# VH-VL binders against Protein cereblon (ohgt): the designs that were tried, part 24

Target 1, 230 residues: Protein cereblon (ohgt), of Drosophila ananassae (Fruit fly) (b3m1f2r157to386)
Amino acid sequence: LSRVPGVDYLEHILFPGEVLPFMIDGSLFDDEMPGLDGLIFGVGFPLMQPPEDNPHKLYGVTCQVYEKGESGRQLVFYKSRALQRIVINCDDIQGPPQYIARNPTSKCFSKVKILPEYFLPEPLKCVDMGSMSRFRDIPSMRDKYRRYQLSSTPWPADACQEYAYEEIVERARKKLEIHKIDTMPRCPIQLSFWLVRNLHLTEKMMRLTFLTDSVNTRLQLIGSTLKEES
Key: E = the ipSAE of ESMFold2; O = the ipSAE of ESMFold2 at other seeds; V2 = 0.75 times the mean of E and O plus 0.25 times the DockQ between their complexes.

## First folded at step 9 (VH-VL; framework fv_roconkibart)

Design n6 (from k3 with light chain A96D; at its last look DockQ between E and O 0.29; V2 from the best seeds 0.00; counts 0 for: pae E 14.1 > 2)
Fold by ESMFold2, look of step 9:
Structure n6 (fold): chain C 230 residues (1-230), chain A 121 residues (1-121), chain B 112 residues (1-112)
Amino acid sequence: as target 1 above (230 residues)
Amino acid sequence: QVQLVQSGAEVKKPGASVKVSCKASGYTFRNWGMNWMRQAPGQGLEWMGWINTYTGEPTYADKFQGRVTFTLDTSISTAYMELSRLRSDDTAVYYCARGSSSGDSTWFDYWGQGTLVTVSS
Amino acid sequence: DVVMTQSPLSLPVTLGQPASISCRSSQSLLHSTGYNYLHWYLQKPGQSPQLLIYLGSNRFSGVPDRFSGSGSGTDFTLKISRVEAEDVGVYYCMQDLQTPYTFGQGTKLEIK
C-alpha cells in the first residue's frame, strides 16, 4: 500500500510515460510554501469503467512533476509524467477529489495499490512443463522457470513465438512516421505503454491494455489491433 | 451504466410542496455532486442549486432560497429536491444532473430523465 | 447574476453544411486559473440535455470531432463543421464560474 497525498480526476485514461500538463495559480505559492517540482500525486480515471466484480475501484496512475514551464500573469505551467498504474478503493479517499482541469489539490489523499508489471521474455524453445507454467508469470520465479525450459531442449518448431514481440515492433514502424519511431523505447514495459499512446487505439482497447498486469498480454492485445488494420 | 432515475410526474395545487427524488447508480455516489435544474414548458434551462454529496452541504440559487431544500439518502444513493409554497409559474420539468466532482461541481455530465411538476390554480 | 446571451435563437441548416452558435456573457468567465467556465449542452427532441464541450473548448468523451468550442472571456462560439441529422435539437451555453449558474436562451438547430 502506498499513501498518495493528492488524488485528482482525469476524464480520459493516462498511461505510464505520458505527460500531463497543468496550470496552477502562482499566488498559491509564497515564501512559506515551495513550488511543485518533484511532487508525486495520484490521478484517477472515474470515466473508465471498473471491472464489474470491483465496482468500487478507481483506476489511475501516479504522476510526478518534473518541469516548471513558462509563467505568465499569475499562472504557472507545470509538466508531470505518469509513472505507475494504481488502483484505489473509493472508500479510502479522504477529502473531495477534483478534475485535473483545475489545480491539483493536496487536501484529497488516499491509500493506493501500485499495480505490478509482469514480463517474461519470449522463450527460445518451449515444452509443456505441466504445472510449472504457472511460474512463468511470477517475476520472483522467472529464473526457476527458465532453468526448467532449458533442461528440456525442445525442437525449434516453436520458434514462431519468438516473433510476436518483433512482429509488433515491425508493424508499428510501418504505421508511424519516422520521427515518432526515433522515440520508441527498448524496454518491453515502456514499449507497451508507448504503443498505446502512439497508435490511437479504441477506448475499449485502451481500457483492456490499461487493466492487464501482464506486459506479454498487453503486447498481444496491441498486436491483434495492428493485424486487423493491416 | 451511469444512471440517474427520477420520481414520476406530479400535479399540485398552489401553496403545496413537491419532493422529487433522483436515484443514482453505476458510480460512487459520494464522489460526484448533484445539481438541480428546471425547464418551464417550451422554455430554457434554469439552475436551482446543488448539493455536495460528500459533505451534504447544499448551495441554493438566490431565487429559490427559502423555498427549496436539497437532501440526501446516501444509503440508497438518492438525492431529493423539495420545493415549497408552489406557484403556477413553478410548472416545469425538473432535472437532476451529476457534477464533475463532489467538491467542485462543474459541467454536468449525466442528467436524469426529468420530472414534470404541474401547478394549477 | 451573469447573463448568457446566445445567437441565433433559431438556426436552420442544410445537412452537411457548417453551423456556428455564439454565446456572450455579461461578465468575464475567465477564472484566475486561466480556465473559462463555459460549457455547451445539446438537448435533442424529447431528451434530457447532454454535455458537448466543457471549459470552453474541451470535447466531452464520445462527442464527434465535428464539434468544436472556442472563445475566451465573454465571447464564445460552438462550431459544427458538417451538420448531421442527429445534431438537431436545442444548444445551450452555461456558465458555472459563479452562482447562480446560468444558461443561455438556447439555439434551436433545425434541418431545412
Scores: ipSAE 0.000, ipTM 0.432, lowest interface PAE 14.1, mean pLDDT 75
Fold by ESMFold2 at other seeds, look of step 9:
Structure n6 (fold): chain C 230 residues (1-230), chain A 121 residues (1-121), chain B 112 residues (1-112)
Amino acid sequence: as target 1 above (230 residues)
Amino acid sequence: QVQLVQSGAEVKKPGASVKVSCKASGYTFRNWGMNWMRQAPGQGLEWMGWINTYTGEPTYADKFQGRVTFTLDTSISTAYMELSRLRSDDTAVYYCARGSSSGDSTWFDYWGQGTLVTVSS
Amino acid sequence: DVVMTQSPLSLPVTLGQPASISCRSSQSLLHSTGYNYLHWYLQKPGQSPQLLIYLGSNRFSGVPDRFSGSGSGTDFTLKISRVEAEDVGVYYCMQDLQTPYTFGQGTKLEIK
């Protein structure tokens, strides 16, 4: 668990790797913006529902500020990048949460739990996603797959296993401009989030893909959406 | 799951005050602002203001400034609206509605059932 | 104050046919962040209002996909692709960009 100095609300779901621009009172961040790594803060999605219908859970991401601009006398433009999926117990929130885009000042803090990213060893193309979910949840398999829990930043490339994604990649290629295809990542974790960013999925699919800890399941959910276009 | 239950109908004389309650359940009360609206019979909706449920700080629409008071009892997850110096044109159904956050109280996602307040001699 | 003007105010429609409701604001509702602070509500007969569309075009949880919102700035439209009997009621647009938050006059949708 980690304590973060800011917990702000965002009107939409933000996935790891996405850029979150915002404007805030410059005095709040200038003292807190260390070196090249910048400030890390939390952003929650109050409009997203947890999988077990727990109204005291708030899902979100950590973000890290990486660029400061000058936009006005009191308000300063910042860019941040989403890093890791998190969950917050709403009862742990200290201070009144506010929407980061609408109210640029926030004094809201909370402890957060970093959500894991799991892989399965079998080829994605040949595996029933329901069956793979069972492997993830089995206690005797837990320690073997714990080495693939990717809670740290940046995303560890050595923890990404290569799967046969050719069908999913080909279907995505038909949907996307060729310029975007050149930026398609090889790592399954990064690919799953990249696809969500570039395919403009429905709100329901955005929620399902965000809430899933299994990268294989996430990719299969995305892949099922792509078949409608062929 | 999210539920807002308001107090029952009231009949008042001009010059009196009325206090409407709104009891919330199914969510963390202090993280979501509470808005108040009213609707005269056969008429449209009118926003009266809102209250920050974490700090207790109210914001009133100018039209109601000086006549309306918003308060909270966080121990029972309840918001209150009191309207004083009632006039016959205050006859309306009064609604509470949950805002999208306690500090920003934007668009209203869940509404109470409404409380009819009738002001007559 | 931001004035919200709806058109039409009365909308009789044949079951299964499309319906369209217009909302115009006296000031732009487009925030510098790119969001339009315009929302749509339905008040069914004898019920409290319920949220349909938030931030111009986003369907609230449980709202059927036959409802859609569009528009930006000062002009917004709510569309129902195929009207069903349960869609009867008064539709309101509302802005929350500037206080006081204001509603349109309402559009009463009825089945012919």
Scores: ipSAE 0.066, ipTM 0.609, lowest interface PAE 6.6, mean pLDDT 77
ESMFold2 (binder alone), look of step 9: mean pLDDT 93; pTM 0.950

## First folded at step 10 (VH-VL; framework fv_roconkibart)

Design p1 (from n4 with heavy chain S105Y; at its last look DockQ between E and O 0.36; V2 from the best seeds 0.00; counts 0 for: pae O 12.8 > 2)
Fold by ESMFold2, look of step 10:
Structure p1 (fold): chain C 230 residues (1-230), chain A 121 residues (1-121), chain B 112 residues (1-112)
Amino acid sequence: as target 1 above (230 residues)
Amino acid sequence: QVQLVQSGAEVKKPGASVKVSCKASGYTFRNWGMNWMRQAPGQGLEWMGWINTYTGEPTYADKFQGRVTFTLDTSISTAYMELSRLRSDDTAVYYCARGSSSGDYTWFDYWGQGTLVTVSS
Amino acid sequence: DVVMTQSPLSLPVTLGQPASISCRSSQSLLHSTGYNYLHWYLQKPGQSPQLLIYLGSNRFYGVPDRFSGSGSGTDFTLKISRVEAEDVGVYYCMQALQTPYTFGQGTKLEIK
């Protein structure tokens, strides 16, 4: 479990890699407490899930401040970037949580659990035994064919579908402007989040893709939306 | 499931006080402010104020300042609204509603069932 | 205080037809952060109000996609693309930019 300062609410889902600009009351900073440059803080999404599903859990992301913008005299403008998906037990929150869009006036913090990103990089191969049946009638090949038949059990179809990575990338390229494609990451974890923010998925699909710890499953969910437009 | 259960209907005489309870369940009570509204029979909605459930600090609409008191019992996740020096025009259904955060500038996502308060001589 | 004005106050509608409700505020509800602090509620007969739309255009959980909110600043609209029997009730807009929070007068939607 990690501790993060500045747990705030956000009215929409934010995925790793997205930019979150915000303002905060500059009067919270004095000569003894300087600005927020480099700070890692937590943002929770109380509207991401129906309240009855997980009433004491708050899903969110960590964000890191990377830029102090031009600010008015009272409010200080910052830019941050989402880094990691997290989950918070609401009972661990200390301080009164406020929406970041309302320019928070109070500090709030909590212990968080960083959610994992699982990826199986290469699928096992599936082999069609039909083409190999010709060797059944050749005496010197009969024992080899039997051993191959017994050892070449195909993977379940669902597992093979999780590795349709190249097809998903190609379909995304057909939908996106060329200048966006130049920014497409090669890392599957980063790519899964990049696709969510560039393809503008439905709210339901954004919830499903956020809640999935399997990068392979996340990419398949995204890919299913691309097929619906054929 | 988020629920706000209010106390039952009351009949009062002018000059009396009424205290309406609002018991919250199904969420972390202190993280979400509590708002109070009323609705006179056949009329629209009127905001009375709210209470910060973490700090206990109330905010009252000017119309009700000096007559209304918001309090909490956090051990039972319950908010209270007390309206004093009742008049006949205080006859209304009174609602509690959960705010969208602990702060102000909020929408009301869950409402209690309402409490009818009748003030008559 | 911010005055919220709804139009029409009474809205008879035929099942399956569209409906539109206007809400105007006496001052802008657009916050410096770019959000409009305007919310829509429905009060069905004999029930407490329920949230439909928050921050001008966002549907709350379980609200059908035939409901949509639009507008910015001082003028806002709630649209129902195809009215159904369960949509009967009184619709309220509410501003939450500054206290006291204020509601419109209500628009009573009825099936004719």
Scores: ipSAE 0.379, ipTM 0.717, lowest interface PAE 3.6, mean pLDDT 80
Fold by ESMFold2 at other seeds, look of step 10:
Structure p1 (fold): chain C 230 residues (1-230), chain A 121 residues (1-121), chain B 112 residues (1-112)
Amino acid sequence: as target 1 above (230 residues)
Amino acid sequence: QVQLVQSGAEVKKPGASVKVSCKASGYTFRNWGMNWMRQAPGQGLEWMGWINTYTGEPTYADKFQGRVTFTLDTSISTAYMELSRLRSDDTAVYYCARGSSSGDYTWFDYWGQGTLVTVSS
Amino acid sequence: DVVMTQSPLSLPVTLGQPASISCRSSQSLLHSTGYNYLHWYLQKPGQSPQLLIYLGSNRFYGVPDRFSGSGSGTDFTLKISRVEAEDVGVYYCMQALQTPYTFGQGTKLEIK
């Protein structure tokens, strides 16, 4: 579990890699506070209510501020980018969350669980995770070990490029504007989230793709929506 | 299952006060704001205000400012609305309803059963 | 205060036929985030109000798909594609963009 220093509400689903702009009152900064650049905060989606989930769960993403805009002296424009999917137990929220349209707040905190992104074959992880390999051969621990691999393993560029998903990419290229195709990520994890936003999927499909921990399954869901176009 | 159970009907004389309770169950009380509405007989709904169940800070509609008080007992997940200096035109069914924790940009997804307050001479 | 105006105020409908209720606000309910802060409720006879539609067009959990909301800015519509006996009651729109939150006058739906 990770602790996130701010938790705010957003009325729609935001996927990792998406930009979340917001404005705050610039008078809240002082001479010794450099502003919000680099700040990591949580954003929950209170309207995303899966049918079988506990009503005390709040799904969301972490976001990191990466750019200060140049709008207004009293209202300062910031850009943030979603990083990782999270789930929050509402009982762990400390302080009243606010909708992001007002401001992110550093006074509302929570413990969060960072949701895994499964993307590597099981045999490759045996070599990379030697001290944890004893759990790999225990059937009841196999799923927990795979989640540990994804959560604790850095994403090397070479591994992101090795997996075959070119059919989905080619179908997506047929439906997308040329300028958007130039921004298509090569990493299959990032690609799965990018496709959901740029293909304008149904609300149901957006929820399903957000809730899926398997990158392969997420890409398969996206691919199924592309098969209907000729 | 989310449930809001209000106190029973009240009959009051003009000039008195009434205190309506709203007991919540089935969810984390402090993560959702509590709103109060009323509905005069044969008329529409009127928002009276809300209370932040985490901080205890109330917000009152201007029409009721100075006569209404919202309070909480978080140990029993209960919100209270007290209306003072009652007049005959305060006769209405009073509802509590669960809303957003910030009180802004809210919708009321679960409502209490309503409490009839009758103010008669 | 934002004034919410519903029409019609009384709506007799034959079972199985569609129904449509209009709601107008005195100010735009469209926030810069792209959401319309307009919600719909049904109060069945002898019951508390219940949420039907939130943020203009989103159906609340358990609400049948014959209910739909549409519109933006100042003009909003609730549609029932095929009225059933259980749909009888008073329908309210509500704005939640700014306090005080305000309701429309209500539309009483009755079966002919």
Scores: ipSAE 0.006, ipTM 0.466, lowest interface PAE 12.8, mean pLDDT 77
ESMFold2 (binder alone), look of step 10: mean pLDDT 94; pTM 0.956

Design p2 (from n4 with light chain T33D; at its last look DockQ between E and O 0.02; V2 from the best seeds 0.00; counts 0 for: pae E 16.7 > 2, placed apart)
Fold by ESMFold2 at other seeds, look of step 10:
Structure p2 (fold): chain C 230 residues (1-230), chain A 121 residues (1-121), chain B 112 residues (1-112)
Amino acid sequence: as target 1 above (230 residues)
Amino acid sequence: QVQLVQSGAEVKKPGASVKVSCKASGYTFRNWGMNWMRQAPGQGLEWMGWINTYTGEPTYADKFQGRVTFTLDTSISTAYMELSRLRSDDTAVYYCARGSSSGDSTWFDYWGQGTLVTVSS
Amino acid sequence: DVVMTQSPLSLPVTLGQPASISCRSSQSLLHSDGYNYLHWYLQKPGQSPQLLIYLGSNRFYGVPDRFSGSGSGTDFTLKISRVEAEDVGVYYCMQALQTPYTFGQGTKLEIK
């Protein structure tokens, strides 16, 4: 568990990789916290319903300040970027939580649990294909190679399909403008969050994709949204 | 599950005081402010004020300033509203409601069942 | 104090038809943070109020998607796309930009 200085509320879900600009009262600065440059802090989503319907849990993200802007009067402007999904036991929060958009005036701290991001690589790529391996990267042979992989693996066909996300990527490329595609990350963890940001999912789907620790499942949830459009 | 349970109905004479309790359960009491409203029979809602459950600092609507007191017992997750120098026009159902945060309380997501206070001679 | 005015005060509606409730404030409810501090509540007969819409347009958890809020500044609207029997009650708007927080007069929705 890590202790995070500054835990504030945010009215909406923020995914890793998103930018969070804010202003903060400079009276919060002291010897231990003379400014926020480089600090990692937490934001919680009190309006996101947890999966167990447990009101003692607060889901959120860590954010790291990377830029100090031009500040007016006594408020100081910062930009931060969301890094990792977290969960907070509300009983661990020290200080009164406030909404970051309303320029917090009080320090608020908590222990946090960093949520894992797990990704199982496609199991078919681990199957020994023998002489068929020479056809792996030939586009015209892709379907035939894939069918042979499925027939050669002990994994059920349904499970193998659930781990394959390349189809989801191709559907997303068809729906997105070309300049957005240039920013598409190749890391499947970062890709899953990037897709959520760029596809403008429903609030319910945003909640479901945030709460899953499985990158494979998150990508499949996103993919189901792409199939539902007519 | 979040619950707010209020004390029972009361009958008071003019000039007396009443103290309504609101016991919270199912969440971390000090992270969510407590608001108080009232509703006269057949009438609309009126906000009376709120209390920061972390600091204990109250905010009162000007109409009630000097007659109402909000207090807390955080050891039992309970908020109290005391209204003094009661008049007949204080007859109403009094509600507690959980605010959006302890330091910045604007919308009320969970409400108590209400406490009828009747002021009559 | 910010005065909140609802219209209509009584709204008889046919089951399955849309309904619309207006709420006007005496001053803008748009805060510098970009949000409108206007919330909607439903009080069913004999019950405590319940939150429907917060910050102008956001549905609270568990509220059916046939409820929607819109508007900005001084004019706000709550819409029900298809009224159901369970929607009967009094609807209140509330501003929470400035203390004292103030409610509209209420709109009583009844099935014809």
Scores: ipSAE 0.415, ipTM 0.745, lowest interface PAE 3.2, mean pLDDT 84
Fold by ESMFold2, look of step 10:
Structure p2 (fold): chain C 230 residues (1-230), chain A 121 residues (1-121), chain B 112 residues (1-112)
Amino acid sequence: as target 1 above (230 residues)
Amino acid sequence: QVQLVQSGAEVKKPGASVKVSCKASGYTFRNWGMNWMRQAPGQGLEWMGWINTYTGEPTYADKFQGRVTFTLDTSISTAYMELSRLRSDDTAVYYCARGSSSGDSTWFDYWGQGTLVTVSS
Amino acid sequence: DVVMTQSPLSLPVTLGQPASISCRSSQSLLHSDGYNYLHWYLQKPGQSPQLLIYLGSNRFYGVPDRFSGSGSGTDFTLKISRVEAEDVGVYYCMQALQTPYTFGQGTKLEIK
């Protein structure tokens, strides 16, 4: 109705942390907001083709307005920042979506599902289960052993070393312009998206990294690209 | 406010070169590719090519390959088009235009005011 | 190169009447993503071109709803439901599926 968020199209993939400038007719948002500062809205990527070809799904991001730019008579210029990856069921869209860079003329709203960001702690080295395996066959101890086994079977150290978070950072530093290195985020979730943006991956790799919910897997995909570039 | 401001009109002799500048303001320069078009007097529009403003990689239309060079100065948000070995049929208004994205520059939403290049004498 | 052919090349129209401009490409402009890479521009007298319609049917910012684009594949149409005095100029279609990007010859719209 008069509620935000809006849902608009963007012609390319936008990753969390990226800036999206736009211009909008202020009358589209004025009924409930004294301005757009802090407004959260969604953009969808209609040109993105996910691997499963779900025509009822529209992938995108939420964006939050953080700055009002210089504006003309009717047009207000804003800057926003992408926050979270989303998926939209196209059947939930109310109104005709239009491209945000093309100044939509209609209000468009939808329910959105925020996609998760999984980050596992730095992998611990595998513990030899021999000291605890003595309890495996004792019925009264089975629940304790099951809980320990779930908590103590991390990624094997050998399997994780090449894809360790710190090694991916070091390889990225070798490829990036020196002025970009000072802006590298320390949060691993933010870093995974920042690396995708700043390493200029292929369109295929950008789609794959966008669709990945695991931060560790996203970083590993990025790392494999860094090893194979000439 | 998105704005593209081009350098002023030029008069050149055949065989010379011309370099047209296009200064961008009001947006993040590296996120939007830069296209170059020309329009001879009384004629239609002709696409000359574009430059990826993030990588600096140009794409030239075959007709201009070998005579045109696109460059950038990202520190001042400026794109350049240089056309060498000018002929009288290069007399045209030259336009820069912002493309739809940095890596896929298909439609042109904002255009410069145009730069008349006259080749004679 | 993809050849773009506009019809008519000259279009005199009475103020307030509809106008229709045809654009035909020598090859399909429909990409596998489902969009037609066909755009429309207006060049008013003495001005730079301005974007009207992108991807076949999407209106650009500030373009009045009396402008509409339609068509698919090789045949495209720009319609103006009620021509106003400020609509005079030359209309160009452009394909952007394949480099080099190519424009139609232009359609000059004039008030009778």
Scores: ipSAE 0.005, ipTM 0.417, lowest interface PAE 16.7, mean pLDDT 75
ESMFold2 (binder alone), look of step 10: mean pLDDT 93; pTM 0.955

